VH-VL binders against p57417. Designs and how they scored, part 13

Target 1, 135 residues: p57417
Amino acid sequence: MNNLIDTIKKIENILYSLERILKQECHNLLKSKTSNEEILELIKRKKILFKKLIILSQDRLCLEKEYNIFPPYESNNKLNNYWKKIINTCLILRKLNLKNKIIMNKKFYLNQRFLELSSSYKKSVTYNLDGNLEI

## First folded at step 4 (VH-VL)

Design a43 (framework fv_regdanvimab)
Fold by ESMFold2-Fast, scan of step 4:
Structure a43 (fold): chain C 135 residues (1-135), chain A 122 residues (1-122), chain B 110 residues (1-110)
Amino acid sequence: as target 1 above (135 residues)
Amino acid sequence: QITLKESGPTLVKPTQTLTLTCSFSGFSLSTYGVGVGWIRQPPGKALEWLALIYWDDDKYHTTSLKTRLTISKDTSKNQVVLTMTNMDPVDTATYYCAHSPYDDEGYYFDYWGQGTTVTVSS
Amino acid sequence: ELVLTQPPSVSAAPGQKVTISCSGSSSNIGNNYVSWYQQLPGTAPKLLIYDNNKRPSGIPDRFSGSKSGTSATLGITGLQTGDEADYYCGTWDSSLRAGVFGGGTELTVL
């Protein structure tokens, strides 16, 4: 049983790491101009954490079969408590991810509008300079 | 270029604690997805997996030796340390450390140290 | 005790092809990706194959890997005398929560 408890604790730690990355992503998305390098690094880190989560989830599933115990682990108070924390953290991550996706979509739209407006403004300024140097 | 090198005593007496250090270059254990493991090989026998530590301080140990093994890292020194208590002549082996990435789909060791031989005798 | 089973030895003549099997269970090969290592006499192991069938840069394409169910296979074509070595399969075991290696296969070239 200790192997399953340890695996669940490792899963919880990965979820907390994902929460930190999603919060960093939110912070970066709220900036007026975001570094592409920063966003790419966060995407890379999320990918690595998801790969680790997959392996830990496979470990969990194997141990569940071996010990004949399954979520929400009602027969074991310690596992049940960890599982409740995991579910709660997953709900938080889901909300944070949805919020970040909304911000990304809104920011993409605003950036497109900005490009359209700045292009139009520059062309207008060029046309209305009347051929004379104003500097 | 990734390189690793094992260091520690070459002779250990029965019941003593073995401490081995893996010193590396070309990567950092602060990098997401990076791990370092320890593997041993008794003379003329197969490779035996011992322990692994990841960038996030996540640790794994082989069940048969779990109570005897500890693995730790010093990220600032680019070192991973393995300790094994209650050494016995059957623990005589070449000990390797190796780099394990989490970038690809599966688990593997892509770069290995040269190995250090440890003989356990009185 | 071995978790992954390999034949203890294989042999063939130069230019021929050999295959080395690695048999496990659902908690290891059946659930996870397989790697293969070459160990020349007196040297550290070297990665030959990772993720079942991928080669690191510098490994010639005459080395190949495959996996089916709970077994994996290393193929070596165009055998050379320099291929004489011990070969090990490796993977993660989800039940043990540990890396595991096969018992090794000694390849002799005639």
Scores: ipSAE 0.714, ipTM 0.852, lowest interface PAE 1.1, mean pLDDT 88

Design a44 (framework fv_regdanvimab)
Fold by ESMFold2-Fast, scan of step 4:
Structure a44 (fold): chain C 135 residues (1-135), chain A 122 residues (1-122), chain B 110 residues (1-110)
Amino acid sequence: as target 1 above (135 residues)
Amino acid sequence: QITLKESGPTLVKPTQTLTLTCSFSGFSLSTYGVGVGWIRQPPGKALEWLALIYWDDDKYHTTSLKTRLTISKDTSKNQVVLTMTNMDPVDTATYYCAHSPYDSEDYYFDYWGQGTTVTVSS
Amino acid sequence: ELVLTQPPSVSAAPGQKVTISCSGSSSNIGNNYVSWYQQLPGTAPKLLIYDNNKRPSGIPDRFSGSKSGTSATLGITGLQTGDEADYYCGTWDSSLRAGVFGGGTELTVL
């Protein structure tokens, strides 16, 4: 049983690390000026944590089958308590991830609109230079 | 270029504790995803996985030797240390440390040290 | 006892092709990615294949890997005398929470 408990604790730690990364991602997305390098580094770290979570989840599934015990681990108080923490953290992560996706989508839309407007402005200015300036 | 080198005693008496140090360059254990593992190979026998430590201090040990093995890191010194208690002649082997990269789908070792041979005899 | 089973030896002539099998279970090969290592006599192992079928830079394309279910295969085409070595498969075992290696296969080029 100690192996399953240890694996669950490792999963919880990775989820807390993901929470920190998602909060950092949110902070950077809310900045008026953010470097591309900062965003890419967070995406890279998030990907690494997800890969580790997948490996740990496979470990958990194998140990559950071996010990014949499954979430929410009602028969083991310690595992049940860790599982409750994990579920709660997953809900927080889903909320943070959704929030970040909304911010990213809004930023993409605004950037696209800005490019469209700047393109129109440049075209308009070019045409006006052949005649008169309306500005 | 990633390089690793094992160091420690070449001769150990039965019941003694073995301490091996892996010194490395070309990467940092502060880098997300990176790990360093230990593998041994008795003369003429197969590779045996021993232990692994990751950047986040997460540790793994082979089950058959778990009570005897300790793995630790000193990120500032670029070192990983393996300790094995209660040495026995069957623990005679070449001991390797190896780098596990941060961008893998799963674990594997892409660069290995040259190995250090440890003989256990009275 | 070995968790991953490899044939103890394989042999073929120069220019031919060989395959080396590695058989495991659901807790290791079935759930995780497979790597392959070449060990020339008296040297440390060298990574040949990772993530089932990917080659690190510097490994020629005559080395290939594949995985199906709980088994993996290393393929070597255009055999050269310099390929004489021991070959090991490796993977993670989810039940053991540890890495595991196969027993090794000695390749002889005759």
Scores: ipSAE 0.530, ipTM 0.808, lowest interface PAE 2.3, mean pLDDT 87

Design a45 (framework fv_regdanvimab)
Fold by ESMFold2-Fast, scan of step 4:
Structure a45 (fold): chain C 135 residues (1-135), chain A 121 residues (1-121), chain B 110 residues (1-110)
Amino acid sequence: as target 1 above (135 residues)
Amino acid sequence: QITLKESGPTLVKPTQTLTLTCSFSGFSLSTYGVGVGWIRQPPGKALEWLALIYWDDDKYHTTSLKTRLTISKDTSKNQVVLTMTNMDPVDTATYYCAHSPYDEGYYFDYWGQGTTVTVSS
Amino acid sequence: ELVLTQPPSVSAAPGQKVTISCSGSSSNIGNNYVSWYQQLPGTAPKLLIYDNNKRPSGIPDRFSGSKSGTSATLGITGLQTGDEADYYCGTWDSSLRAVVFGGGTELTVL
């Protein structure tokens, strides 16, 4: 059982790390000038944390079958408490991710409009209805 | 560019504690996705994994030796330290440290040269 | 005790093909990616294959890996005398939460 408890605790920790990265991503997206390198680094970090979460989740599934216990782990108070924290953190992460996507989409739109305004307005590429600069 | 080197005593008496240091260059344990593991090999025998530590201080130890093993990192020194208590002649082996990228699997892509530890009275 | 089983030895002539098997269970090979290591006499192991079938830069394409169910295979084509070495499979065991290695296979090029 200790192996499952330890695995669940590691999952909780990785989710907290994802929360910190998503909050940092939000902070950077709200700045008027953010380096592309900083944004790319956060994306790389998120991907690494997702890979770790997948591996830990595979361990969790394996151990659940071995111990014949499954979420929400109602028969084990300690595991049930960790699972409630995990679910709550996942809800927070979902909200943060959605917020960041909205900000990114708005920034992309504003950047496109700014580029259009800064270009010679008689160029056909500035009137692409698909929002692409390629014609 | 990635290099690792093991250091520590070459002779240990039974019941003593072994401390091995892995010194590395070409990467930092502050970098997301990086880890360092320890593997040993008794003379003429198979590889045996001992422990693994990642950038986020996440640690793993082989089940048979968990109570005897500790692994820690000193990011500022580019070092990982393995400590093993209550040494026994059967622990005589070449000890390796190795770089582990956090990818889809657990594997070691660069290895130190190994340090031989003999346990005898 | 070994969790992954390999044949203790394998042999073939120069230019021939050889395969080395590695057998495990659902908690290790069946659930996780497999790696392969080459160890020349008196040297540290060298990574040959990771993630079942991928080669690090510098590893010739005559080395290949595959996985089916709870078993993995290392293939070596165009055997050379320099391939004489011990070969080890490795993977993660989800139940043990440990890296496990096979017992090793000694390759002799006759």
Scores: ipSAE 0.710, ipTM 0.854, lowest interface PAE 1.3, mean pLDDT 88

Design a46 (framework fv_regdanvimab)
Fold by ESMFold2-Fast, scan of step 4:
Structure a46 (fold): chain C 135 residues (1-135), chain A 119 residues (1-119), chain B 110 residues (1-110)
Amino acid sequence: as target 1 above (135 residues)
Amino acid sequence: QITLKESGPTLVKPTQTLTLTCSFSGFSLSTYGVGVGWIRQPPGKALEWLALIYWDDDKYHTTSLKTRLTISKDTSKNQVVLTMTNMDPVDTATYYCAHSPYDSYFDYWGQGTTVTVSS
Amino acid sequence: ELVLTQPPSVSAAPGQKVTISCSGSSSNIGNNYVSWYQQLPGTAPKLLIYDNNKRPSGIPDRFSGSKSGTSATLGITGLQTGDEADYYCGTWDSSLRAVVFGGGTELTVL
């Protein structure tokens, strides 16, 4: 049983790490002056944490079959309590991830608008330069 | 350029504790996903995994030797240490440390250090 | 206890093709990625294949990997005398929570 308990604890810890990364991602997305390097680093870390979560989840599924105990682990108070925390954290993560995607999409459309405006300005400048105008 | 090197005693008496140090360069154990493992190989026999430590201090040990093994890291020194208690002649082997980029495979290995357990 | 089964030996002539199998179960090969290692006499193991079928930089395309169900295969084409070595498969076992290696296959080039 200790192997399943240990695996569940590792899962909980990874979910808390993901929560911290998603909150940091949100903070960076809301900044007016955001570093591309910082965003890329968070995406890289998030990817690694998801890989670890997948491996731990496979471990959990194998151990559940071995010990013949399954979520929500009602026969074991310690496991049941960890599972309740895991479910709650997963709900938080889903909300954070959705929020970040919405912010990212808004920034994408703002950037698109800026590019359109910049293109219009450059065309205008080109016509003015035909009249011997310098930048 | 990732490099690892094992160091420690080459001769150990039965019942003594073995301490091996893995010193590395070209990566940091603070990097997400990175781990360092220990693998041994008795003369003429197969590879046997012993232990693995990851960037987040998460640790794994082979079940058959779990009570005898400890693995720890010193991220600032670029070192991983393996300790194995109650050495026996059957523990005579070449001991390797190796880099893992995650998913439990080892892409760069140290040269190995031979440990003989004999009275 | 051997968790992953490999043939103890294989042999072929220079220029030929050889295949090395690795058989496991759903808790290891069936669930997880497989890697392959080459160990030349007197040297440390060297990674040949990771993620079932990917080659690290510097590994010739004569080496290939595949996985089907609970078994994996290492293929070597255009066999060279320098390929004479022990070959090991490896993976993670989800039930043991451990890295497991096969027993090794000795490749002899005629």
Scores: ipSAE 0.733, ipTM 0.864, lowest interface PAE 1.0, mean pLDDT 89

Design a47 (framework fv_regdanvimab)
Fold by ESMFold2-Fast, scan of step 4:
Structure a47 (fold): chain C 135 residues (1-135), chain A 120 residues (1-120), chain B 110 residues (1-110)
Amino acid sequence: as target 1 above (135 residues)
Amino acid sequence: QITLKESGPTLVKPTQTLTLTCSFSGFSLSTYGVGVGWIRQPPGKALEWLALIYWDDDKYHTTSLKTRLTISKDTSKNQVVLTMTNMDPVDTATYYCAHSPYEGYYFDYWGQGTTVTVSS
Amino acid sequence: ELVLTQPPSVSAAPGQKVTISCSGSSSNIGNNYVSWYQQLPGTAPKLLIYDNNKRPSGIPDRFSGSKSGTSATLGITGLQTGDEADYYCGTWDSSLRAVVFGGGTELTVL
């Protein structure tokens, strides 16, 4: 069980890291001029965080099957509480991502990069978070 | 351009603690997705993964040795340190540190290895 | 304990083709990317294949990788005497939360 709890905790931490990156992205998009280097760096960081989230989500799914326990983990108060935090953070991330997408679509020179990343991002994240995530 | 080098004692007595340092250049552990792992190989035997640490201080250890292993990093010094307690003759092996890119859980550049012999 | 199974040895003549198998389970190969390593006698391992079928710069295209279900295969065409080495598969195991290696395959070129 400790392996599942540790994996859930790691997932929560990665989601907080994504929140920080999305807020930084918003800040940069609202500047009069943003460097292409800064934007590309944030895109690279988001890709790494999503790759880690995918691996952790696969670990979670494997351990859920092994321990025969599944979201929202109603039989385990500790896991249930972590899962509620995860769902809440995912809703925040969805809101931030949508806000950034709207801002970025108004900036033609960043438009294509954002759309490409967001398409890959939404497919991977939705698939690996058991359909309960709508990001 | 990426290089890693293991350092530490070559001879260890049973029950002692082994400390190995991996010193590297050509990359930083502040870079997203980058990790450094430790792998060992007893004479004539297979590769055995020991531990892995990532840029975000996320750590993994092999289950069979988990209580004996600690891994830590000093990002400013470009070093990763592995500590292994209660050494036994069966722990005699060549110990490697290696670079892991992009949260890939594979190792693209390896140190030359350092041989550690455990005997009385 | 070994969780990935490789044949202990394979052999072939120069110019021939060999394949080396690596068999696992749904928690490792079935779920995650596979890498392959070449270890020449007395040297550190060298990455040969990553992400199932990708080659690092400098690795010739006669080396290839593939994955199907819970098994992976390393293919070597145009076999050369310099290919004599031990070959290891590796992957992440989602249940163990660990990097796991196969037991190694000794390739002999005769």
Scores: ipSAE 0.776, ipTM 0.891, lowest interface PAE 0.9, mean pLDDT 89

Design a48 (framework fv_regdanvimab)
Fold by ESMFold2-Fast, scan of step 4:
Structure a48 (fold): chain C 135 residues (1-135), chain A 119 residues (1-119), chain B 110 residues (1-110)
Amino acid sequence: as target 1 above (135 residues)
Amino acid sequence: QITLKESGPTLVKPTQTLTLTCSFSGFSLSTYGVGVGWIRQPPGKALEWLALIYWDDDKYHTTSLKTRLTISKDTSKNQVVLTMTNMDPVDTATYYCAHSPYDYYFDYWGQGTTVTVSS
Amino acid sequence: ELVLTQPPSVSAAPGQKVTISCSGSSSNIGNNYVSWYQQLPGTAPKLLIYDNNKRPSGIPDRFSGSKSGTSATLGITGLQTGDEADYYCGTWDSSLRAVVFGGGTELTVL
């Protein structure tokens, strides 16, 4: 069983690392001016952590089938306690990810509107100038 | 260019502890996803994986030798160290260190260092 | 005991094609990516294939990999005398939480 316990511990640690990255992502998104290199580095780190989480989750699923024990691991107090921590951390991560997505969407929406305003203004000015030239 | 080089004693007596150092260049173990592993090969035999350490200090060891093996890294020195306790003549082998991406394969290998265990 | 099974040897003439098999189980090949390594006499292993079928830069397209179920194969076309080497498959075993290698296949080109 030690292999499953160790795998669960590694999953917990990766989730904590993801939490730190998502919090840093949020901080950078809230800045009015942010380094593009810092944003790209966080995205790269986030992708690596998700990749590792997937691999560890595959290990967990394999070991669960082998030992015939499954979440929430009610038959094993130690595993059940780790699983509760994992679920709680996943809920935090979901909230952080949604918050960051909302901030990104808001920034994208504002950029989109500014682009639309810019293009509309240009068309309006062009039309008025054409009117004057016709007369 | 990624390069790795193994160093350590070439002769070890039975019951002694072996310490091998992997010195590398062209990458950093502070880089997300990067790991370094140790693989050995007894004369005329197959490759046997021993241990692996990743950027986040996550460690893995082969189950048959787990109690004898320790792997550690010194990111500032660009080094990974493997220790193996209670050496036996059957541990005579060429020991390699190798660079690993996060998918558990080894894309660049050191030349290997030969360790002979005898009295 | 080996977790991954390879034939101990294969042979063919220059210009011919050869395949080297690697057989495992659901916890290793069935669940994870497979890599292949070439070891020329007296040298360190060299990566030939990773992620089942991808080649590192510098590896000619004569070398190919494939995976189906719990088995993987390395294909070599247009055999050259310089291909004489030992070939090893490798993967991660999710149950052992260990990198596992096959026993190796000696390729002889006559």
Scores: ipSAE 0.703, ipTM 0.839, lowest interface PAE 1.2, mean pLDDT 88

Design a49 (framework fv_regdanvimab)
Fold by ESMFold2-Fast, scan of step 4:
Structure a49 (fold): chain C 135 residues (1-135), chain A 123 residues (1-123), chain B 110 residues (1-110)
Amino acid sequence: as target 1 above (135 residues)
Amino acid sequence: QITLKESGPTLVKPTQTLTLTCSFSGFSLSTYGVGVGWIRQPPGKALEWLALIYWDDDKYHTTSLKTRLTISKDTSKNQVVLTMTNMDPVDTATYYCAHSPYYDSSGYYFDYWGQGTTVTVSS
Amino acid sequence: ELVLTQPPSVSAAPGQKVTISCSGSSSNIGNNYVSWYQQLPGTAPKLLIYDNNKRPSGIPDRFSGSKSGTSATLGITGLQTGDEADYYCGTWDSSLRAVVFGGGTELTVL
């Protein structure tokens, strides 16, 4: 049983780490000076945390079968309380992730528009300097 | 290049505490997805995993020795320390530390190993 | 208590092929990725295979890995005398929450 409790605690910790990364991602997305490099680093960190969460969840499923106890763990008050915290944290993470995806999609669209405009401006400036500027 | 090296006493008396230090270069335990583990091998016997610590201070210990084992890291010094209490002659072994990455896999494998340090437990 | 079972020894002549098996259960090999290690006498182990079938840089393609159900296999083709070593499989056990290694297989090239 202690193995399942410890696994659940580790899952909770990973979810809190994901929450911190998602909040940091949101803050960076809202900044005008944030580089794509910083956003990509946060995405890489999220992927690593997600891999760890998958392994811990696999351990949880194995231990559940071994101890014959399953979410929401109604027969064990301690596990039930941890599970309620996990579910609540997952709901928060889902909202944060959705918010960040919306912001990121809007920024991607704006960046594409800016790139298009910048490209047109550069071509126009090049044409004027090359052929028609003379002033 | 990733390198690791074990250090500590080569001779330990029964009931004493063993402290081993793994010093490494070529990576940092502040980097997401990295860990360091300890594995031992008694003379002529198989590899036995002891403990593992990750960048986020998450720790694992082999169940049979869990109450005797402590693993900790000093990220600023590029060191991982293993402590094992109540040493017994059966704990005589070569002790290895090894790098364990997460970034390209599911984790829990060791891609770079130290040379090993031999610890003899004898009165 | 041996969690992963390997044959104690295998042998073949230079240029031949060998396979080394590693048998476990649903909580270890059946649930998780398998790694293989080569240990030459007097040296530290060296990673040969990770994630069931992937080779680190510098490992020749004559070394291969596979996994089916609760068993894994290390294949070595074109055997060389320098391949004489002990070979260990390793994986994570979800029930024990521990890295487990096989008992090791001594490869002799005769």
Scores: ipSAE 0.717, ipTM 0.855, lowest interface PAE 1.2, mean pLDDT 88

Design a5 (framework fv_regdanvimab)
Fold by ESMFold2-Fast, scan of step 4:
Structure a5 (fold): chain C 135 residues (1-135), chain A 122 residues (1-122), chain B 110 residues (1-110)
Amino acid sequence: as target 1 above (135 residues)
Amino acid sequence: QITLKESGPTLVKPTQTLTLTCSFSGFSLSTYGVGVGWIRQPPGKALEWLALIYWDDDKYHTTSLKTRLTISKDTSKNQVVLTMTNMDPVDTATYYCAHSPYDSEGYYFDYWGQGTTVTVSS
Amino acid sequence: ELVLTQPPSVSAAPGQKVTISCSGSSSNIGNNYVSWYQQLPGTAPKLLIYDNNKRPSGIPDRFSGSKSGTSATLGITGLQTGDEADYYCGTWDSRLRAGVFGGGTELTVL
């Protein structure tokens, strides 16, 4: 069973890494001046962690079949306790991800509003017959 | 350009411990998604996977040699070290290190070192 | 024990086509993506195919890969003398939690 326990611990570590990335994403989204490069780097890191999580999940599924034990692992107290931690961490990650999406949507709305105001302002200026700006 | 190079002793006596170093350039093990693995090949035989270490210090070892193998990294030196205890003449092989990314769907090695030959004899 | 099975050798004439098979199980090929490596005599292996059927930059389109169930195939068309090499399939084994390679196939072009 040690191989399954080790795989579960690796999954837990990836979820903790995702939590750190999501918290860092939140911090950056709340800044008044945020680099697009910083946000893109966090997105890349999240994608890499998800790819690793997929591989670890396949490992977990194979070992579950081999040992004939499945989540929530009620017949094994140690595995059951790790699984409860994983579920709780996933709930935290879901809340963090939702919070970050709300912040991004608010920033996107404000940016769209500024673009609308900018567009309207540009349309409020005209050129006279001499090629000069007039309002 | 990603490059890797293996270094260590070319001759080891039975029962001794082998230590091999993989030195690389063109990438860092602090970069998300990066791993370095070790593979060996006895003369005239197939490739045998040995061990792997990722940027997050996550480690894997082949089950047949797990008790003999240790893999570690020194991110600041751009090095990965493989240690194998209790060497035997059957461990005579060319040892390779290789770069393994999490940048596509599957697991693979895209760049390999030239290999270093290790002979185990008295 | 070999986890992935390849034919030990294959041969064909210049200009012909050849296929090399790699057979595994549900925990490796059935569950994960396959890569292929070319090893010319006296050299390190070189990646030919990754993710079942993708070619790295610089690999000609006469090399192709495919996967069906628990088996994978490497195809080589327009054979050249320079293709004489050992070919290895590789993948991840979810049960062993380790990378695995096939036993290798020696390609001879006569």
Scores: ipSAE 0.754, ipTM 0.872, lowest interface PAE 1.1, mean pLDDT 89

Design a50 (framework fv_regdanvimab)
Fold by ESMFold2-Fast, scan of step 4:
Structure a50 (fold): chain C 135 residues (1-135), chain A 123 residues (1-123), chain B 110 residues (1-110)
Amino acid sequence: as target 1 above (135 residues)
Amino acid sequence: QITLKESGPTLVKPTQTLTLTCSFSGFSLSTYGVGVGWIRQPPGKALEWLALIYWDDDKYHTTSLKTRLTISKDTSKNQVVLTMTNMDPVDTATYYCAHSPYDILTGYYFDYWGQGTTVTVSS
Amino acid sequence: ELVLTQPPSVSAAPGQKVTISCSGSSSNIGNNYVSWYQQLPGTAPKLLIYDNNKRPSGIPDRFSGSKSGTSATLGITGLQTGDEADYYCGTWDSSLRAVVFGGGTELTVL
């Protein structure tokens, strides 16, 4: 049983880490200046956490069959409490992720339109004798 | 800054119970993913993990000593207490407490250690 | 010791490089993150590497970690006399549900 409890705790901690990343993503999306490097690192971290969550969820399913106990784990108060917390957190994270996607999509559209309006600036770009861009 | 310090008796007689206290600052055991562990080292020997307690009061003990070990926390006092029953001369060691950030990204490791307290078991 | 195997000692001259191995099984190194600790004589252990290959702030980049299969490696380049210490690997063992440490490796720099 300790294996199942440990797996559930790992799932909970992935969700906490994911919440941190999603909040950081939201903060960066709302900044007037955002580094592409910062956004890419957050996306990479988020993907890694999702992959880990999938693996842990598969492990949870195997352990549930082994111990013959299933969500919401009514027969075990500790697991039941963790599960309620996990479900609540998942709902919050789903809303945060959706909100960030909406902001990102709007920001992409505005950036694209700005580039269209600013296309003449790129036509005047030159390179110096050292091969560096001058504008 | 995270700081931990062990305290307790330096001399224990065989069959007695050892009680060690870890006092810490710079973090709270009410924070998710945070734990405190106990590790010992007999003179000239390797590190041996004893026990771990997490923010949610979940506890882990080495199986070889599980029946002798009790770990507890007092979150309001920033303390973790280890109790070990039926002490034997072979339990003579330096006992360390250490901070453990449990996050799936980092696994189980100890990033800040106390200075250690030496416990001698002798009649 | 029984769970994680390290060479008992390694040695090299100042400025050289050394590699310390840590061998385990699928229940520990194979499926979990590895950490490395440095213990100078008479002092508490100090974390050198966590999560297989990450350095805490303040640890020089001449210390590195890697993991392949059921084995992990600590690399030290540009050896200094101050590196003389015992080095321990550590990880979680899923079968034992316990933190396990290697037997330690004594590094001598002469």
Scores: ipSAE 0.007, ipTM 0.528, lowest interface PAE 11.0, mean pLDDT 81

